# VH-VL binders against Probable Brix domain-containing ribosomal biogenesis protein, part 32

Target 1, 155 residues: Probable Brix domain-containing ribosomal biogenesis protein, of Methanococcoides burtonii (q12zb3)
Amino acid sequence: MLITSSRKPSANTRTMCKYLASFFNCKYMTRGKMGLIDIVSLCENGLLMVVGDYHGSPGSIMFYDSHGVELLSIHLSVFYPDGYKYTPLKALEPSINGDGELFNLLSYYLDIPEGECYYDSKCLIASDDHLEFVYLDNMLFRLNIKNYRKMVMSE
Short names: E, the ipSAE of ESMFold2; O, the ipSAE of OpenDDE; V2, 0.75 times the mean of E and O plus 0.25 times the DockQ between their complexes.

## First folded at step 16 (VH-VL; framework fv_daclizumab)

Design u4 (from r2 with light chain S28D V29I L53R; at its last look DockQ between E and O 0.39; V2 from the best seeds 0.00; counts 0 for: pae E 4.0 > 2)
Fold by OpenDDE, look of step 16:
Structure u4 (fold): chain C 155 residues (1-155), chain A 122 residues (1-122), chain B 106 residues (1-106)
Amino acid sequence: as target 1 above (155 residues)
Amino acid sequence: QVQLVQSGAEVKKPGSSVKVSCKASGYTFIDYYMHWVRQAPGQGLEWIGYINPAYGSTYYNQKFKDKATITADESTNTAYMELSSLRSEDTAVYYCARSEWDLFPGDYFDYWGQGTLVTVSS
Amino acid sequence: DIQMTQSPSTLSASVGDRVTITCSASSDIDYMHWYQQKPGKAPKLLIYDASHRESGVPARFSGSGSGTEFTLTISSLQPDDFATYYCQQYDSYPYTFGQGTKVEVK
């Protein structure tokens, strides 16, 4: 997977990108002025995640396949617990648990195994209302889901 | 300059179908989503759905999911909307409008077609 | 669905007047846009993201607001400004428009 942001991302959005990259053990690419085609060309295989900036904060996550097809877009707000400070995460394999349609979609697209959160794990807790990112039994941040859209290929 | 040119007015019978076209020019067609919006006589605007012309992926207003089918032809820079099982309530001016692909969820329609009147009457 | 309610539905004003149109959303939204439409024409984007003027839009047009209350202001109404204005939320699906505000000559 490749992670990037919308154009001109805020520091908060860039931080989120770094967190997500560290969480999923993938690369964060600074977008600059690159268009979709340019970005997709850097994602030879796998998934492209684009974190959208909204007024200085992460506001969305969009998923594209390696060809540039939009798969899923999530409208969100971020919640950081008190005393949060960005710290690179260990290269652990993340797992996902939860329920709902968004859980099913994310588990499929992210291609991460289902599993419970343990003290020595990276764990994504997914529901239709929120995504919680847990590292070593501590919540890193919570994404509150406002809405999402799933694209459908025309027949 | 960016232009969206739609097909001409249509008069249809109830139960029939109509396909409206929207030809884009002046920009890279596949770099923008194409939306369809309708406006019934004397009424407001209703968003129908949109398509990513590059791949044909679509997203619909649930209200129009069974009414409208949106397609696109990259080779001709043309988007289409087909309305099926037409009723008198479907009488409206239908607009195509583009939006940027990466502005979710705050997309806006910066360019519009001139509109296509579809009249459904017995 | 998020309902958008504009006020007033019709507004009579004179050239040079300050005109304010309000748009109320049934729930909190982050993304609001304003369009201008003249008879027989397609809507034209005026303001996006509540307060950003689209390129080419005169400075006399401005937008503000947050939450459920948004406003479009024309600081000094010009002859070319007599039209119907629509607010639109692009925050939640389905995207919805206000019923419109017709600005007419007094």
Scores: ipSAE 0.601, ipTM 0.878, lowest interface PAE 0.9, mean pLDDT 93
Fold by ESMFold2, look of step 16:
Structure u4 (fold): chain C 155 residues (1-155), chain A 122 residues (1-122), chain B 106 residues (1-106)
Amino acid sequence: as target 1 above (155 residues)
Amino acid sequence: QVQLVQSGAEVKKPGSSVKVSCKASGYTFIDYYMHWVRQAPGQGLEWIGYINPAYGSTYYNQKFKDKATITADESTNTAYMELSSLRSEDTAVYYCARSEWDLFPGDYFDYWGQGTLVTVSS
Amino acid sequence: DIQMTQSPSTLSASVGDRVTITCSASSDIDYMHWYQQKPGKAPKLLIYDASHRESGVPARFSGSGSGTEFTLTISSLQPDDFATYYCQQYDSYPYTFGQGTKVEVK
């Protein structure tokens, strides 16, 4: 999976890209002047995640396949627990847990094992209302879901 | 400077087809979605669908699925919309309009073509 | 489909007037824009995300609202502002527009 931002990201949005890259053990690439073709060419056969900026904060996460086809786009706001500060995470393999349509979509596209969260793990807890990113039994941050749009395919 | 230049007005008989072109310049064509929107005389706007010109993938408003076919030619930076089985109700100005590919939730049409009048009459 | 209904359909006003246009959605939406269209021209984006002016749009234009009710306001109408105004939802496909509000000289 490759993570980048929309163009002209705020510092908060860049920080979210770093948090996500550290959580998923994947690369974050600065967007710069790259367009669609350039950025998807850096995705082998993997997923592209784009973090969008909305009013100076992370406002969306969009998923595309390695050919630039939109798969899932999520409108969100971010919540950071009291006292949280960015720290690079150990390269533990993340798991996903939860319920609902968004959980099913993320479970499918992220291709990470489903399973219960445990004390010494990285765990994404997903629902239609929240995405909680848990590391060693502590919530790193939560994404509050405002809306989402799933795969748009020609007929 | 971003420009979208559409083909000229067309007068067609009922039952025929027409292909409207939209030539893009001033930006990287395959980095943006291209939409089509119509406006019947004296009426509001209707969204028809879009194409991702990088890969030719399309999505249509169900109302227009049997009416419109959207294509793109990246070698000429041109999007096309073909309207089939024309009826008098299809008389409208047809616009192409550009959007970013990664703007969700803020999808909006930042540049529009000048419009192409398609008139369907006997 | 989400239906967008504008009010009024036609509004007669004089230069300097405060003009208010409303847009009503058939269900709750968060994501909508306002466009301006002058005769013989393509629509032009004015307000995105209900309340944010596009680059180059004069400060006299403002948008507000949430849920099912949205408002475009022109604080002091200028000669350049006589046009038709459309709201558009982008909450889900198909994208739909209001029927338009024509602002014409009184």
Scores: ipSAE 0.232, ipTM 0.668, lowest interface PAE 4.0, mean pLDDT 86
ESMFold2 (binder alone), look of step 16: mean pLDDT 91; pTM 0.931

Design u5 (from q5 with heavy chain Y111H; at its last look DockQ between E and O 0.63; V2 from the best seeds 0.00; counts 0 for: pae E 2.5 > 2)
Fold by OpenDDE, look of step 16:
Structure u5 (fold): chain C 155 residues (1-155), chain A 122 residues (1-122), chain B 106 residues (1-106)
Amino acid sequence: as target 1 above (155 residues)
Amino acid sequence: QVQLVQSGAEVKKPGSSVKVSCKASGYTFIDYYMHWVRQAPGQGLEWIGYINPAYGSTYYNQKFKDKATITADESTNTAYMELSSLRSEDTAVYYCARSEWDLFPGDYFDHWGQGTLVTVSS
Amino acid sequence: DIQMTQSPSTLSASVGDRVTITCSASSSVDYMHWYQQKPGKAPKLLIYDASYLESGVPARFSGSGSGTEFTLTISSLQPDDFATYYCQQYDSYPYTFGQGTKVEVK
């Protein structure tokens, strides 16, 4: 997977991108002025995650396949625990648990195995209302889901 | 300059179908989603749905999911909207409008077609 | 669906007047846009994301607001500004528009 942001990401959005990249053991790429085609060309046979900035904060996550087809877009707000500080995460394989449609979609697109959170893990807890990112039994941040859209390919 | 040019006015009978076209020029067609919006006579605007013209992926207003079919032809930079099972209530001016691909969820329509009047009458 | 209610529906004003149009959303929205439409023409984007002026739009137009209350202001009405204005939320599906505010000559 390749992670990037909207064209003019805030520091908060860039931080989120770094967290997500560290969590999923993937690369964060600075967007610059690149368009979709440019970004997709750098996404080799993988998933593209675009973190959207909204007025200085992460506001969305959009998923594209390696061809540039939009798969899923999530409108969100981020919640950080008090005193949070970005720290690179261990290269652990993340797992996902939860329920709902968003859980199923994310499990499928992210290709992350389903599993329980434990003291030495990267764990994504997914529901239709929120995504909690847990590392070593501590919540790194929570994404509150406002709404999401899944795209349908026309026949 | 950016231009969206739509097909001409249509007069249709109830139960029939109509396909409206929107030809884009002056920009990279695949870098923008193409939306369709309708405006009934003397009424406000209603969002119908949009398409990623590069790959044909679509998202619809639930209200129009069974009414409208949006397609696109990248080779001609043309987006289409087909309305089926037309009723008098479908009488409206239909607009195509573009939005940037990565503005979700705050997309806005920065350019519009001139509109296509579809009249449904017996 | 989020209902958008504009006030007033019709506004009579003179050239040079300060004009304010309000848009109330039935629920809180983060993204609000404003359009201008003249008879027989397509809407034209004026303001996006509540307060950002679209390129090429005169500086006399401005937008503000958050949550459920948004406003479009014309600091000094010009002859070219007599038209119908629409607010639009792009925050929740389906995207919805206000019913419009017609600004006409007093």
Scores: ipSAE 0.280, ipTM 0.798, lowest interface PAE 1.6, mean pLDDT 91
Fold by ESMFold2, look of step 16:
Structure u5 (fold): chain C 155 residues (1-155), chain A 122 residues (1-122), chain B 106 residues (1-106)
Amino acid sequence: as target 1 above (155 residues)
Amino acid sequence: QVQLVQSGAEVKKPGSSVKVSCKASGYTFIDYYMHWVRQAPGQGLEWIGYINPAYGSTYYNQKFKDKATITADESTNTAYMELSSLRSEDTAVYYCARSEWDLFPGDYFDHWGQGTLVTVSS
Amino acid sequence: DIQMTQSPSTLSASVGDRVTITCSASSSVDYMHWYQQKPGKAPKLLIYDASYLESGVPARFSGSGSGTEFTLTISSLQPDDFATYYCQQYDSYPYTFGQGTKVEVK
């Protein structure tokens, strides 16, 4: 998976990209002036995640396949626990847990195993209302879901 | 120089169909979504839907899902909208307009075609 | 659908006047855009995300607001500014526009 931002990201959005890249053990690439075709050409065999900015904070996360097809786009706000500071995470393999349609979509697209949260792991707890990012039994941050749009599969 | 050039005005009878074209130039066509917006004479703007021309995926305002069909031909950098079963209420100027691909949820239209007047009269 | 209501529907003004147009949403909206349309022309983007000026738009235009209430202000009206102005939201499908505000010569 490759993570980038929308154009002109705030410092907070860049930090979220770094946290997500560290959580998923993947590369964050600075957006610069690249368009869709440019950035997709750098994904090669992976999923593209784009973090969008809203007035100085992360406001969306959009997923595209390695050919630029929009798969899932999520409108959200971020909650940080008190005392939040960016810190690189150990390269533990993440798991996903939860329920609902968004959980099923993310479980399918992220290609990470479904599993319970342990005190020594990375765990994404997903529902239609929240995405909680848990590291070593502590919540790093929570994404509050406002809405989402999924690709309609034809045929 | 970004340009969106639409097909010419059409006069149609009720019950017929029309296909409006929007030819793009001056940018990478498949990097942008193409929207269609209508404006009845003397009235405001209504959003119809959009297409991602790279892959043909579409989203429609439910009001128009049985009226409009949006397509694109990436080989000619042209988007199309076909209106079926025309009625007098479909008389309007129809605009194509582009948006960047990564603006969700806050899409805005930075360039517009000149508009195509479709007149439906008996 | 989120309904967008503009006020006033028409506004008579003179060159040099301060003009304020209001756009109200039926429910909270994070994203709001403003367009200008002159007779016989396509709309033109003025402001995106409530307050960011599109390139080439004169500094006399400004936007503000959040939630359900947004404003477009022209600090000193110029002859080129006589037009109809539309707000637009894209927080929820479908994308909707306000009914428009026509700014005409007093």
Scores: ipSAE 0.418, ipTM 0.767, lowest interface PAE 2.5, mean pLDDT 88
ESMFold2 (binder alone), look of step 16: mean pLDDT 91; pTM 0.928

Design u6 (from q7 with light chain S52H; at its last look DockQ between E and O 0.64; V2 from the best seeds 0.00; counts 0 for: pae E 3.6 > 2)
Fold by ESMFold2, look of step 16:
Structure u6 (fold): chain C 155 residues (1-155), chain A 122 residues (1-122), chain B 106 residues (1-106)
Amino acid sequence: as target 1 above (155 residues)
Amino acid sequence: QVQLVQSGAEVKKPGSSVKVSCKASGYTFIDYYMHWVRQAPGQGLEWIGYINPAYGNTYYNQKFKDKATITADESTNTAYMELSSLRSEDTAVYYCARSEWDLWPGDYFDYWGQGTLVTVSS
Amino acid sequence: DIQMTQSPSTLSASVGDRVTITCSASSSVDYMHWYQQKPGKAPKLLIYDASHLESGVPARFSGSGSGTEFTLTISSLQPDDFATYYCQQYDSYPYTFGQGTKVEVK
C-alpha cells in the first residue's frame, strides 16, 4: 500500500499520512506535483491511499487500485483523544475488527487479517460510523464517518 | 493553457442518437476526470456523469444511466458522450468539464467546454 | 440526493449595489462551490469550499456559510457581474446544483 495526500496538504494532514503509514507498515510519499499516472506508477501493484485536507485537518481518505481506479472514498472528521501526539509505531502486523458495510469493504481492500484486538497489537476497529485506530490497547485516534462511496465496476 | 473544445450544435429527431465530443488540450488528459453536465433551455445545470480517461471507467447519475454513454479516446485526448433514444426533453446545452481525480468530496469543475446545443424536434 | 435551493431566482440590481444570493441544502454539506454563467457561455468557477476565491476572481465576491445555509455576496456590483449564479455540492452522489439565481440590470 502507498499513502500520499492531496496537493498542498496541511501539516495536520501530513502528520495523519505519517501516522497511517506507521500503523499499516507502509510507505508515505510526498505528493508534490505528481499527477494520477505518476503516483499510481509508484504503487507497485498495491493499494493507493490518498488523504484529503479540510480546513487544515484530514477530511477524506480515498482508495485507488494500482491502475488508478477509485475503489472506496470516505468523507470524515478526526477525533483525537486527550494528549494526542504523533509517535512512530512499532512495526506490528495490523488486524481489522468490526461490522457493517464499511468494515467489509476495508477488510477486503486492506487485505489485513481479521482478528480481535489484544494488548500488544495494532487493531483497526471499523464500523459505518467510526474507524478506531488502536495501538497497544490504546486508541490513537478515531475517524468519524460522515459519508462514503464505493465504485460499482463496469463490465 | 487548458482548453476544452466541443463539437458543434446538432438537430435530431426523436428516437435517434447523438454523439458529442470534447477535445482537451493544455494538460495531461489522463490525469483528470471528465464530466458531462447539461442545461435545458431556461433551466439550471444537471450533472450526467464522468469518465476516468486513463482507464475508461465511468460513473453516472442514476437519472441518466440509460440515456448517456461516456467514453474517451486517450490517443486523441477526446471525451465523448452519446445520448440515445432522444426525446424532446433531452433538448439542452451539453457541457464537458474537468475535475481533479483526488478532491472528493470537495470536487469542483475548474474548466468547461463551450457547450454543445442538442435540439430534439420532430 | 442532496437538493440545493437558491433564492432569489431572479434579482434586479444596479451597478454599485450589494447583492446577496443564498443557497440551502436539504442536508448538511461540508463543500459548497459557486459558479457564474453569462448567456451563451459556459459556467465559470468563482468560489470553492464556501469562501475561497478562485484565482483571478475580484475581491468584491465573497462566500460564507456552513451546514445547510450558504451565501454569495457581491459587495459592489459591476457591469461584468450581471449573470446567473449557481451553487454546487458534491458530498454524495449525484453532484447537484442549485436552480440558479439570475442577477439582471434594474
Scores: ipSAE 0.371, ipTM 0.759, lowest interface PAE 3.6, mean pLDDT 88
Fold by OpenDDE, look of step 16:
Structure u6 (fold): chain C 155 residues (1-155), chain A 122 residues (1-122), chain B 106 residues (1-106)
Amino acid sequence: as target 1 above (155 residues)
Amino acid sequence: QVQLVQSGAEVKKPGSSVKVSCKASGYTFIDYYMHWVRQAPGQGLEWIGYINPAYGNTYYNQKFKDKATITADESTNTAYMELSSLRSEDTAVYYCARSEWDLWPGDYFDYWGQGTLVTVSS
Amino acid sequence: DIQMTQSPSTLSASVGDRVTITCSASSSVDYMHWYQQKPGKAPKLLIYDASHLESGVPARFSGSGSGTEFTLTISSLQPDDFATYYCQQYDSYPYTFGQGTKVEVK
């Protein structure tokens, strides 16, 4: 997976991108003025995640396949627990648990195994209302889901 | 300069179908989603849906999911909207409008076609 | 669906007047845009994201607001400004527009 942001991302959005990259053991690249095709061309395999900036904070996550087809977009707000500080995460294999449609979609697109959160794990807890990112039994941040859209290919 | 040029006015019978075209120029066609919006006579604006013209993925207003089919041809920089099972209530001016691909959920329509009047009358 | 209600529906004003149009959303929205439409023409983008002036739009236009209340202001109405104005939310599906505010000559 490749992670990037919207144009002119805030420091908060860039930090989120770094967190997500560290969480999923993937690469974060700066967006610059690159268009979709340009970015997709750098995504040789897997998934493209674009973190959208909204008024200085992460506001959305959009998923594209390696060809540039939009798969899923999530409108969100971010909640950081008190005293949060960005720290690179260990290269652990993340797992996902939860329920709902968004859980199913993320499980599928992210290709992350289902599993419970343990003290020595990266764990994504997914519901239709929120995504919680847990590292070593501590919540890193919570994404509150406002809405999401699934894209349908026209045939 | 950016231009969206739509096909001409249509007069259709109830039950028939119509396909409206929107030809884009002056920009990279695949870098923008193409939306369709309608405006009934003397009424406001209704969003129908949009397409990523690069790959054909679409998203529809639930109200129009069984009414409108949006397609695009990258080779001609043209987006299409087909309306099926036309009724008098479908009489409206239909606009194509572009938005940047990565502005969601805050998309706005910075350029519009001139509109296509579709009249459904027996 | 998020309903957008504009106030007033019709506004009579003179050249030079300060004009304010309000848009109320049935629920809180993060993204609000404003368009101008003249008879027989397509809408034209004026303000995006509540307060950002679209390129080429005169500085006499401005937007503000958050949550459920948004406003479009014309600081000094010009002859070219007599038109119908629409607010639009792009925050939630389906994207919806206000019913429009017609600014006409007093």
Scores: ipSAE 0.185, ipTM 0.766, lowest interface PAE 1.9, mean pLDDT 91
ESMFold2 (binder alone), look of step 16: mean pLDDT 91; pTM 0.925

Design u7 (from r2 with heavy chain S99H; at its last look DockQ between E and O 0.40; V2 from the best seeds 0.00; counts 0 for: pae E 6.9 > 2)
Fold by ESMFold2, look of step 16:
Structure u7 (fold): chain C 155 residues (1-155), chain A 122 residues (1-122), chain B 106 residues (1-106)
Amino acid sequence: as target 1 above (155 residues)
Amino acid sequence: QVQLVQSGAEVKKPGSSVKVSCKASGYTFIDYYMHWVRQAPGQGLEWIGYINPAYGSTYYNQKFKDKATITADESTNTAYMELSSLRSEDTAVYYCARHEWDLFPGDYFDYWGQGTLVTVSS
Amino acid sequence: DIQMTQSPSTLSASVGDRVTITCSASSSVDYMHWYQQKPGKAPKLLIYDASHLESGVPARFSGSGSGTEFTLTISSLQPDDFATYYCQQYDSYPYTFGQGTKVEVK
């Protein structure tokens, strides 16, 4: 998976990109002025995640396939218990659990195993209302889901 | 300078089809979604749907899914909307409108075409 | 579908008047936009996300509101402001517009 941002991201959006990259043990690449085709060409066979900026804060997360087709776009707000900051995470393998449609979509697209949250783990708890990112039994941040849209295939 | 230039007005008979074009210039065509919106005379605006020009992916307002077909040709920077089985109710000005690819949730139309009047009369 | 209802449908005003237009949503929305449309022209984005002025929009325009009720205000109407104004929600598909408010010369 490759993580990037919208063009001209705020510091808060860059911080979210770094957190997500550290959580998922994947690369964050600075967007610059690259268009969709340019970014997708850097992913080869991987998933692309784009963190969108909204009024100086993260406001969306979008997933694209290797052809640049939008697979899932999530409209959200962010809650940080410790404010907008990045802190390095141990390279533990993350797991996902939860329920609902958004959990099923994320479980399908993310390359991480389903699993329970333990005191010594990274865990994404997904529902249609929240995405909670838990590290060592403490919530790093929560994404409050406002809406999402999934791929609509043209016939 | 960003421009969206639409094809000219059309007068059509009920039951026929029409294809409206929207030629984009002044920006990278595949970086922006192209939407279609209509406005019947003296009426408000109705959203029809969009296309992602990079890959031809579309999404339609269910009201129009059997009426409108949206396509794009990236080699000419042109989006198209074909309306089928025209009825008098389809008489309207049809607009194309640009939406930046990665501005979800800031989904708004920053540039519009000049509009194409489609008149359906016997 | 989320219905957007504007009030009034038509508003007669003079240059210099304070003009207020409201937009009510059938269910709560977090985000909506205001567009201005002059006769024979395409709509033009005026205010995004309820209260943020688009680039080049005069400071006499302002927006406010949240939930189900939103307001567009023109503090001192100018000749260039006689137009029809539309609100639009983008919270869910299909995107929907208000029916419009025509601001015309008294």
Scores: ipSAE 0.028, ipTM 0.623, lowest interface PAE 6.9, mean pLDDT 86
Fold by OpenDDE, look of step 16:
Structure u7 (fold): chain C 155 residues (1-155), chain A 122 residues (1-122), chain B 106 residues (1-106)
Amino acid sequence: as target 1 above (155 residues)
Amino acid sequence: QVQLVQSGAEVKKPGSSVKVSCKASGYTFIDYYMHWVRQAPGQGLEWIGYINPAYGSTYYNQKFKDKATITADESTNTAYMELSSLRSEDTAVYYCARHEWDLFPGDYFDYWGQGTLVTVSS
Amino acid sequence: DIQMTQSPSTLSASVGDRVTITCSASSSVDYMHWYQQKPGKAPKLLIYDASHLESGVPARFSGSGSGTEFTLTISSLQPDDFATYYCQQYDSYPYTFGQGTKVEVK
């Protein structure tokens, strides 16, 4: 997976991109002035995650395949626990648990195994209302889901 | 200049289908999603759904999921909306409107077609 | 669905008047847009994201608000401004519009 942001991301959005990249053990690419198509071209295989900035905060996550096809878009707000500080995460294999349609979609697209959260794990707790990112039994941040859309290919 | 030109007015019988077209010009067709919005006589606006013409992916208002089918032809820069099982309640002016790709979630409709009146009557 | 309620439904005003239209959302929204529509014509974008003026739109138009309350203001009404105005939320699916506010000549 490749992670990037919208154009002109805030510090908060960049921080989230770093967290997500560290969480999923993938590369964060600074977008700069590059168009989305250009970024897609750099995604040789797998999934492209674009974190959208909205008024100085992360506002969305959009998933594209390596061809640029939109797969899933999430409208969100972020909640950071008090005293949060970015630190690189250990290269642990993340797991996902939860329920709902968004859980199923993320489990599928992210291609991470389902599993419980342990003290020595990276764990994504997913529901239709929120995504909680847990590292070593501590919540890194919570994404509150406002809405999401799954694109359907027309035949 | 950007233009969205829609097909002409239609008069249909209940139970029939109609396909409205929206031809785009003056911009890169695949860089914008194409939405459809309807307006019943003397009423407000109602969002139907949209298509990414680059890949043919669609998203619908649940209300219209079984009513409208949106397609696009990149070769002709034309988007289509087919309405099935027409009822009198489907009588409305139908608009196509573009939305720039990569604006999610703060999308807006910056250009609209002139509208197509679809009248359903016995 | 998020319901959008505009006030007033009809507004009578004169050229030169300051006109304010309000839009109330049934729940908090982050994205609000305003459109102008004249009879027999398609809507025209005026304001996007609550307060951003669309290119080519006269500066007498402005928008403000957040959460559930938004306003469109015309600082000095011109003859070309008599029309119906709609607010629209693009925050949650399905996208919804207000019922419209008709600005007519007093």
Scores: ipSAE 0.051, ipTM 0.712, lowest interface PAE 3.3, mean pLDDT 90
ESMFold2 (binder alone), look of step 16: mean pLDDT 90; pTM 0.914

